# VHH binders against Rho GTPase-activating protein gacW (gacW), part 36

Target 1, 182 residues: Rho GTPase-activating protein gacW (gacW), of Dictyostelium discoideum (Social amoeba) (q54g18r699to880)
Amino acid sequence: VTLTDKAQINASTIELPPLVSRSIDLLMEQGISSVGIFRTCASATALKKIKTRFEAGEDIDLKAENVDVDTVAGVLKSYFRELPNPIFPENLHEYFFQAMRQSSNEEIIQSLKDIIDQLSPLECKMIKKLFHLLHLISLEKDVNMMSPENIAICWAPTFFRSFASELLPINSFMIVNYFDIF
Short names: E, the ipSAE of ESMFold2; O, the ipSAE of OpenDDE; V2, 0.75 times the mean of E and O plus 0.25 times the DockQ between their complexes.

## First folded at step 22 (VHH; framework vhh_7ubx_2)

Design g43 (from z4 with V50A K97R L99M; at its last look DockQ between E and O 0.03; V2 from the best seeds 0.00; counts 0 for: pae E 13.9 > 2, placed apart)
Fold by OpenDDE, look of step 22:
Structure g43 (fold): chain B 182 residues (1-182), chain A 117 residues (1-117)
Amino acid sequence: as target 1 above (182 residues)
Amino acid sequence: QVQLVESGGGLVQPGGSLRLSCAASGFTFSNYMMTWVRQAPGKGPEWIAAITSGGSTYRDDSTKGRFTISRDNAKNTLYLQMTSLKPEDTALYYCARGMYWEYEDYRGPGTQVTVSS
């Protein structure tokens, strides 16, 4: 996607996958205060049931069906985990490492902004919405017991795959500084 | 071949303590982050704690005051010291190599911890 193409794409017109959009919306509504969200996984059976329905193209009303937040969380994470490439592909990892070497938070934030700008419009929209959720979860850490670091532990392998452990700090930083980055 | 073998589980009363061990082999233990995970019946795996190769620790806040993760690189062994155990801590406890703790292939067979009066 060329820069021109990116500029022409209105982010508001980009449709997120229903799995991503609906899952995040549900979690924003019902999952923020859930103890151990993303750390406590749902049963494999429950996860598979919902995932299969989404994959079949079913328009699932997660709220109406009272699908538990851990199941929804698992479905959401599985989507990103099962992408052909991590949402932050390996070719960008060096830039994350460079961001970590910056001397100030402002510089780190700017570096991260630049990295995010390298993603496709759809990827940008997805990751923005996701990190918004993660940020909100982190704000309720005293209730849900999910600090930014804990959240990063749960998501870093999905985000980065290789070098996930090394990029934990920057992942946590991205969660904490969501509003400044995204 | 990568091998992880958990031990130290058992039946304890509420308020009791256990020390779990994970014997690692088949890889350079000291180069990897290690993780403790547990899984209760009918639930998916739950991350508990992690320790980097350098010794930095990450812990679940719900168990942070009661559980301590540590490692002995000379012995290729990971530890989980559990105190003030509760019935809700009943689970199969796994040792995992790295951060892919959700994947069964990265865990040992587990050691059962049962907390009951």
Scores: ipSAE 0.667, ipTM 0.847, lowest interface PAE 0.8, mean pLDDT 93
Fold by ESMFold2, look of step 22:
Structure g43 (fold): chain B 182 residues (1-182), chain A 117 residues (1-117)
Amino acid sequence: as target 1 above (182 residues)
Amino acid sequence: QVQLVESGGGLVQPGGSLRLSCAASGFTFSNYMMTWVRQAPGKGPEWIAAITSGGSTYRDDSTKGRFTISRDNAKNTLYLQMTSLKPEDTALYYCARGMYWEYEDYRGPGTQVTVSS
């Protein structure tokens, strides 16, 4: 809720919300090989219990409580879905479309970096950590069955708050090219 | 190795209908989003429709709802039902695994659809 209020802080000093950092850390350790990660729905009851505790300010040790991967994945996705403003708001969408029309991958990558730089320092730090996870998941697609395309389908409505089909290949491109863009 | 083979193309009159098929092998078809793409002479590839592993569909607005994507996971087959065909729909139509139609390893050789009168 206070993401814009924290825009003044240097990215290197910004602490991520515990929900985001704890969820991504657990998924990096235990979720990379999980079949259907982010595609499989979590129990609504389990999801609500964990979300309520995070929203109350608790820094939950998800690993110590043995919270299952799909619940953690659902909590993480719900955080981004419920942000007051989407990470990639509608006023940026045309810039994303134009970026993908550049002549070379290098130009596309630079254009996408320029768009990412429009986000607040906190937003940048969050998506850098999140897309790192998504990239790692995509590298294990033969085990987890989640290609960059599958991951993009699961996340694009959340990232863009839009079902426009043109956003899917953009999301996939950013997952594949994580190290060059972020 | 991904193998995709399209069929069902041909010559049709404007206003006609056609159903394209894409036979998949070499991967677990039911786990992947599938897409239909077309390429007209002198143009770049144009995405048409996608269907997720769970059956949700996405369509490009350019077809104005005339094309319907579907899949049969038991037969490892992707379909594109095309109606109200126009000369502008003349193209090589191919299926792709995911949104990676730019990569030849992830798409088939295509089936030609020609709409003329």
Scores: ipSAE 0.006, ipTM 0.131, lowest interface PAE 13.9, mean pLDDT 82
ESMFold2 (binder alone), look of step 22: mean pLDDT 82; pTM 0.827

Design g44 (from z4 with V50T D60A K97R; at its last look DockQ between E and O 0.81; V2 from the best seeds 0.00; counts 0 for: pae O 4.5 > 2, framework grips)
Fold by ESMFold2, look of step 22:
Structure g44 (fold): chain B 182 residues (1-182), chain A 117 residues (1-117)
Amino acid sequence: as target 1 above (182 residues)
Amino acid sequence: QVQLVESGGGLVQPGGSLRLSCAASGFTFSNYMMTWVRQAPGKGPEWIATITSGGSTYRADSTKGRFTISRDNAKNTLYLQMTSLKPEDTALYYCARGLYWEYEDYRGPGTQVTVSS
């Protein structure tokens, strides 16, 4: 154990918040075929009950408690919505615009990778896991009725908060090109 | 003092059509994206369609092109043209400013659409 060992923390040692990891895992297993996932909402009462338990520090086994897909989806989305700062803060928005003006998809992808690298290790780990889920949902749009564009619309105010509508295509692009970007 | 007032709802038979209107006041309507959202009994709000300030439109895939959003900036009015209506379209339909349909402060009081014989 050395000083350099203490400074060399990698992404594999970062623990995701239980709300995030539990919700995404359940949705990957049970939510990909759910019609209108993230477009339709669960009741505010159901969401509040689950959110309050997570906020109190409970690591809820959502699968064991048979929490329905729309409630889990709403809890996950609300977690990101309620962060002190959005996952894609405003100071990055112009860089997203510049990335999408590149001449080729390869250049756009590289620019987006560079922007994602500006996020903290925890943020990167969270969005990698989240966008993996969103990508998988988009692949099943004929079943779940959630195209990349629909997913991007439903997540945009959570990801970017106050934003120009031109960020909607960028959001959709990241969902479609998950494996190349993340 | 933002005001959004929906109208044009009612009872219609399956296969019918309705045009919903949303009269906007108290803000510069042309500067905002505008959204239609619906809330079925016992459910939370569902995003239906958005139109940007520049006129680009986005629609929920579940409507399968049956619903068309439009706006008239000169009249500060948002529209939703609904066709081939189904019983599952029965809901309270709200217009919302921006993409913030989940936040009640951004929505009007809604207009009821009931699709039944």
Scores: ipSAE 0.453, ipTM 0.794, lowest interface PAE 2.7, mean pLDDT 87
Fold by OpenDDE, look of step 22:
Structure g44 (fold): chain B 182 residues (1-182), chain A 117 residues (1-117)
Amino acid sequence: as target 1 above (182 residues)
Amino acid sequence: QVQLVESGGGLVQPGGSLRLSCAASGFTFSNYMMTWVRQAPGKGPEWIATITSGGSTYRADSTKGRFTISRDNAKNTLYLQMTSLKPEDTALYYCARGLYWEYEDYRGPGTQVTVSS
């Protein structure tokens, strides 16, 4: 799929999985200032309950049901963790490493844009929305105690699996520079 | 096989200090980042701190002023120095290899820390 082909796909017509969209929306509304968001997880039981409902196709109103933000955060993270492949698959890891070797932030950003363009439209939409959330969370680090680095530590294994430790800096960079990248 | 064994936990009063240790075996300890996490009753694991093979640290802001992560590569041991302990610090503390504390295969069984008057 060429970049041109991807550009022709109206992102607005791509529907995110309800688990992803609902979870992110809830977290954007209620989770930004939550201390230790994504650093802490809800109980496995709570996570499983919500996850099972989503998997069953239930349209869960997380807000109406007062589902706690840590549970929602856990559900969201588990979704990406349980993907058949990491959202940033191994074949892209070398490009991330190359991005890290660039001499300027502008070059790094451009490299990352190029990498993101390698993802499917759905994946692009998902990570854009997700990283927007992560960026917003990072902005409230003085309240929620979640710096970009802390957030990256929480998510890097999920995003990359292999070489998560080595790619931690670039993940943090992506969170910080969200608006320039996405 | 990755083996991690935590120790040093116990019962302490609020304001007290503890030093946790994690003995690592089954892998080249010095080549890996190491992480401390904790799990309180009814909650999932909470990340505390990570230390790189070279000694750089990443720490949760909530505990940054009270907890210090360190390592001795010669002894294949990870440490967590805890000070100014609070009741809310009561949890099972365990170490993990790398950043994969979500995976049981990469963490120890844990050591219990109880902070109570």
Scores: ipSAE 0.033, ipTM 0.450, lowest interface PAE 4.5, mean pLDDT 90
ESMFold2 (binder alone), look of step 22: mean pLDDT 86; pTM 0.870

Design g45 (from x5 with V99L Y103F; at its last read DockQ between E and O 0.80; V2 from the best seeds 0.00; counts 0 for: framework grips)
Fold by ESMFold2, fold request of step 23:
Structure g45 (fold): chain B 182 residues (1-182), chain A 117 residues (1-117)
Amino acid sequence: as target 1 above (182 residues)
Amino acid sequence: QVQLVESGGGLVQPGGSLRLSCAASGFTFSSYYMTWVRQAPGKGPEWIAVITSGGSTYRDDSTKGRFTISRDNAKNTLYLQMTSLKPEDTALYYCAKGLYWEFEDYRGPGTQVTVSS
């Protein structure tokens, strides 16, 4: 095992929490066509049952149990909402605002990439997989009724834990430009 | 302390109209986005309309334009005009500060809308 192999192994061997990876995989397979995904939530009872099992350490096969899309979507949002610190903590917010004030999309994208690079390797892996899903949902808005802006409305408080109005366009920009930023 | 108080709900026939109001206090209303949220019996919440501080709106396209959000910043009041109501619109309707529509601390107690023949 060389130094390059160790770096590649460390990046490729970071394991996402089963809740995150299982939820995103199911939503990529079954959720992209779901009308109102993330805008409509499952009941608190349905969410609690699944969350309690994950918190007890169970690696739930969500597909085999036929867990419905809104429950899986709600569990996924709840994971990020309940993190001790938001995935985009307050000390990064001014950098996000400054990035959006750049003169060109190319400069905005590069500035956003630099911010994403400040996240931990696990956080980066989670966010890349999550924003891939959000991007795919946005491409099917004629079926699922979820524009990039509608998706961003669902996720902005969870990602940033802030009322700042500027965060909505930042969210939608990152969803639309997923492949360039992540 | 954020305070949101919804009103204007009630029993209405299919095809009818209602105008919901939300009186806001404890924060600078004009500086924040505001959201209307509904929760049908046995379901989780869903947002249905958002209005920015500047008056631009985002809507749930599945309601097909039947609901219009508006605000009066001088009166610290948010509105939802509902038309062509259907039984599926039966729900508890909340207003929420900003985009925190899923967070109970930033919603009011709600006003019940019941659409039945």
Scores: ipSAE 0.611, ipTM 0.846, lowest interface PAE 1.8, mean pLDDT 89
Fold by OpenDDE, last read:
Structure g45 (fold): chain B 182 residues (1-182), chain A 117 residues (1-117)
Amino acid sequence: as target 1 above (182 residues)
Amino acid sequence: QVQLVESGGGLVQPGGSLRLSCAASGFTFSSYYMTWVRQAPGKGPEWIAVITSGGSTYRDDSTKGRFTISRDNAKNTLYLQMTSLKPEDTALYYCAKGLYWEFEDYRGPGTQVTVSS
């Protein structure tokens, strides 16, 4: 039985979907200080237009086209929302609950690290980049009015599906403690 | 089937007040977070207030001082007390089940609020 060498796919060699990579990059550049980012959604029509272009494989320069940051944010969120499975796999959701039961922040952080280590390389890379963005947004909460909790309200349904409300606190915690977790 | 019916909207002058209601059925209302959402003309929906099953609230800072979300679990009803209304508050207001405010299937048909002199 040839032990299929689990090719440690070096995270550096994993390419993110262009929609994810380009959207996050644009938002890091232009969206961090946008009031109500991810809370104030673009029109469905605007989202559909950009999303359709990405899905068609079009090389969209979001910056050059001056695409509205709310539209980009909506496209990004819709991508993850429309995944057949949540970006945090359902089989890991129970571990988030366990993390919430820990008695110290250090233990919570360790539990979360353990969860992240169970992700596929692609999932891990996407989540890391996304949460970096979310963390940066949270740092500008006095300007953009998006606290970690406000951000979590926007993303928890996408991350945790039916457990969005219950796992809202840990979602916020992950945003705040990004550098310690990721 | 989740059913949400918003009411209480209308035309009001700037500085006026409205109280919106959302009648919920088809699910155990008391077990869920609830969200008020609004959609201004030409824009997408935005959540403005969330209330937990336990009664804790999250609010948008732009409306935090003027809008109050509350619930009556015995009546399966969600409320939004709006004060000091501004023209920019003009929107269709929805209530949503849980945090699923971006999903049309988890929102009511909405109640129109128009703030105009």
Scores: ipSAE 0.892, ipTM 0.943, lowest interface PAE 0.5, mean pLDDT 95
ESMFold2, look of step 22: ipSAE 0.529; ipTM 0.810
ESMFold2 (binder alone), look of step 22: mean pLDDT 83; pTM 0.834
OpenDDE, look of step 22: ipSAE 0.862; ipTM 0.928
ESMFold2, fold request of step 23: ipSAE 0.531, 0.524; ipTM 0.810, 0.806
ESMFold2 (binder alone), fold request of step 23: mean pLDDT 83, 84, 83; pTM 0.837, 0.842, 0.836
OpenDDE, fold request of step 23: ipSAE 0.887, 0.865, 0.886; ipTM 0.941, 0.929, 0.940
ESMFold2, last read: ipSAE 0.445, 0.549, 0.607; ipTM 0.769, 0.822, 0.839
ESMFold2 (binder alone), last read: mean pLDDT 83, 83, 83; pTM 0.833, 0.836, 0.839
OpenDDE, last read: ipSAE 0.856, 0.820; ipTM 0.925, 0.906

Design g46 (from x5 with K97R; at its last look DockQ between E and O 0.53; V2 from the best seeds 0.00; counts 0 for: pae E 8.8 > 2, framework grips)
Fold by OpenDDE, look of step 22:
Structure g46 (fold): chain B 182 residues (1-182), chain A 117 residues (1-117)
Amino acid sequence: as target 1 above (182 residues)
Amino acid sequence: QVQLVESGGGLVQPGGSLRLSCAASGFTFSSYYMTWVRQAPGKGPEWIAVITSGGSTYRDDSTKGRFTISRDNAKNTLYLQMTSLKPEDTALYYCARGVYWEYEDYRGPGTQVTVSS
């Protein structure tokens, strides 16, 4: 997809995978204040059950079924973890490192915007929605005990894989500065 | 080969203390973040403390006042000092290289901590 094509694609016309959209929506409604969200993992069995249903194409009403938020969180994270490539692929990691070397927050933010623009429209939409959730969770850190750094520890391996530790600070920064970046 | 071996677990009474150790080998220990992880019965793993290569720490607030993570780079050893232990702290405790605490391949075999009266 060319840059021109990306610019012409209306993000509103791009549908997120049901697993992603429904999981994030549920977590936005019920998971923001959950203590240790994304850090306290649900049982593997519970996660597998829900994941299998999504993979089968089942129309799951997570809310109606009262699915545990930790299970939903686990399912969501597993989706991104199991992508063939990290949502922030390795070829972009150098740009993240460069962003970290900037002298001002404004420059960092601009660098991050540029990096995000290199993603596909679908990827952009997914990470925007995801980071919105993560940002909202971070705002409730006094309740849920999930600071931006804590959240980053949970997600950085999924986002960056081999450079998760090194890019942890920028991940935290992205969570905190969500509205300026996305 | 990367090896992590946890030790120091055991049975303790509520309010007791334990000091866990993680012996690391097969990589430049001082260059890596290290993480303590625990997994209680019927639950998934959860990270409880992270220490950077520079010695900065991130901790779960639920254990922050009771658990302390530290490292001795000269000994290639990670530590978890646990105090005021509670029954809910009963779990298998792992050390993990980096922040890859959810990945079994990045953890040791674990040491069992059981808190019971």
Scores: ipSAE 0.773, ipTM 0.889, lowest interface PAE 0.7, mean pLDDT 94
Fold by ESMFold2, look of step 22:
Structure g46 (fold): chain B 182 residues (1-182), chain A 117 residues (1-117)
Amino acid sequence: as target 1 above (182 residues)
Amino acid sequence: QVQLVESGGGLVQPGGSLRLSCAASGFTFSSYYMTWVRQAPGKGPEWIAVITSGGSTYRDDSTKGRFTISRDNAKNTLYLQMTSLKPEDTALYYCARGVYWEYEDYRGPGTQVTVSS
């Protein structure tokens, strides 16, 4: 990719992968009230079928096919888990830890914004849409039983590709403070 | 080479109590959060309780405070104290590392809990 190619591309024109955009759209419409969303496992057969079709380049109308919410949730998580590099790679983890040690929430939020700004434009656009969904789910925890902490348990290992316990409160903080960070 | 081995399941009367144990090996147990999961007949697996390395706990509302997760990092052991057991608690109970309870490499084989008269 040349410098002129990179200069011509901006975040407003970047299109999300169909798997990501279609999955998040369906979950925003039908998944917010689903009990245990992202916690409940889907059928392995259903997951494989949908993943194979997306990988073959099909832009699946998940709503028209009445694909189960837990299947869509599983497909979405699997996409991020199977990325060649995680959204938040190991070299960023110390920056995340240092951000959480700031003296005020405002400083923490600014430090997290600075880390997010280091991601590629596509990665930023994907996680902005994804964290919006996660934030909305967290607001309905009395119906869906998925607090910010529960969502973080389900997603932090995928986002960071790490089981370190210190990443859980970081992930939940970003979910709660979505509008200030993203 | 993660190994998790559950014990303490069995047949128990409604209203009874049971304590499950999970012995962990093959990883640095104290650095990771741990999960208890159950799978009832005809349902998929779902997590019930999670405990972080620092001792913070998260529970599924369905247990309504009847189950307590705990850990002993010096003994590499995870526990689930179950009280006021109901027939609906009948399931295979297993422990897992993090959110990978669907992968056999990161979970134990489970211990059966059966609540009936």
Scores: ipSAE 0.007, ipTM 0.367, lowest interface PAE 8.8, mean pLDDT 84
ESMFold2 (binder alone), look of step 22: mean pLDDT 83; pTM 0.833

Design g47 (from z4 with N31S S53H K97R; at its last look DockQ between E and O 0.89; V2 from the best seeds 0.00; counts 0 for: pae E 3.2 > 2, framework grips)
Fold by OpenDDE, look of step 22:
Structure g47 (fold): chain B 182 residues (1-182), chain A 117 residues (1-117)
Amino acid sequence: as target 1 above (182 residues)
Amino acid sequence: QVQLVESGGGLVQPGGSLRLSCAASGFTFSSYMMTWVRQAPGKGPEWIAVITHGGSTYRDDSTKGRFTISRDNAKNTLYLQMTSLKPEDTALYYCARGLYWEYEDYRGPGTQVTVSS
């Protein structure tokens, strides 16, 4: 068993936080065509209610409870925002900048793959599932009015914090080229 | 200290126009992206327009044809020209430094825009 195989096995057995997995699943099902998804935030009150239940370990059926997609989107974003460190930590930001300086999309993609490989298995699994969602949303931009750039504007502060503006282009690129990167 | 102060809001009839201003201080304005955000009653904030330090813009498609974001770096001022206003545009409008529009610390206190007949 190669190191890569072991990593893959480990990744497959890693369970995502219910908040993350269930939120993304619901949004994939019901949120893709929602106008302004991630840009039009739900009320703080609604978001807090759902978030509190997740934090309490409650098994929430978001679909059965007909929870608003904007609320779910807000809960999902808040999870990543409230991480102790950004999901793309500061020590990796230089590599993102280097990726942006590459002369071809292929090189950029390879650089991004290398960066993603530096994340923990759990982080990799989470970010893969998240960017899948973001990519799907971007494909429906004519309906939901959320272009990759618009999505990146919503997420870059959460992903990169202090360097959100500077890394906005690469964030958009990651959304567009999801299948090649992840 | 970073300060943002919005102005230009008010009551306007449907179809009317307003020009919002955001006076920035406490940071190098020309080095930052700026964002206009609004929050309607009972809703969370939503960004509606972003402008880069170089003047490139990103806009919400729902307002793209009616709202124009611009900046005057010499005056440290951000602008939002609103035209063809609708009742659904009623909201508290904020300017935010960078893309941190969801963070209150990066926004001004806001200016109220009310569109009503």
Scores: ipSAE 0.815, ipTM 0.906, lowest interface PAE 0.6, mean pLDDT 94
Fold by ESMFold2, look of step 22:
Structure g47 (fold): chain B 182 residues (1-182), chain A 117 residues (1-117)
Amino acid sequence: as target 1 above (182 residues)
Amino acid sequence: QVQLVESGGGLVQPGGSLRLSCAASGFTFSSYMMTWVRQAPGKGPEWIAVITHGGSTYRDDSTKGRFTISRDNAKNTLYLQMTSLKPEDTALYYCARGLYWEYEDYRGPGTQVTVSS
């Protein structure tokens, strides 16, 4: 391995959009214990104020401004909902259906890993960080009242658009089995 | 054209009960999941119960089973039975088709529930 090759590998390191990175970091620190996270929403007014600033290019220090957890959660979900190309685009939905029909958890997990491998490096990095957060929330359901199924219900339209209802079980499965899949 | 019309709201004292109805038309009701959603003044919407086309339900655990979702596919009607009502339950209650409660085209206009003495 040459010095140039090491420099090229390091220079190709992908950075997450600040909205995604700052929101997930705040939620991992302060949102895990929030009752109803992602199910309860901030007001449309509060959400619009923060969204407008991010859309204008501001890298908001959400922690320094004491932005409440429900507003940060809403901004994060809105980012993924408004992507011009959904993180799980429709051409992958058939593979999610095929994964659901496997006979064992191990086969389902392998099928899901194969799907994740088709995502771009940026998409993969974003979805790994997001599902890590969702998994951590699910582990604290006795405090936050958000079962894996409840979390999956909140995110299904954002991930799967028209197939939100049909792919709800695999959505829940990915949250529960985060460490095996991602 | 999807059409949802809620009814059964009103003023009720703490500890009271209400049953909300949602009349559906313009789609094959029996083929869709349905959701009850509420929105208090100054807050965003939150889903409180979901029922599948097969009758299985998902609920907000924080209500501790006080709210029960049900459906009558023969009448194209969704129901929410509410008991042990608290002032915190005061909100506009509406039904949504599927899991799309954040999209206005998939919602009804709602029925007001006010819990006060």
Scores: ipSAE 0.416, ipTM 0.770, lowest interface PAE 3.2, mean pLDDT 87
ESMFold2 (binder alone), look of step 22: mean pLDDT 81; pTM 0.815

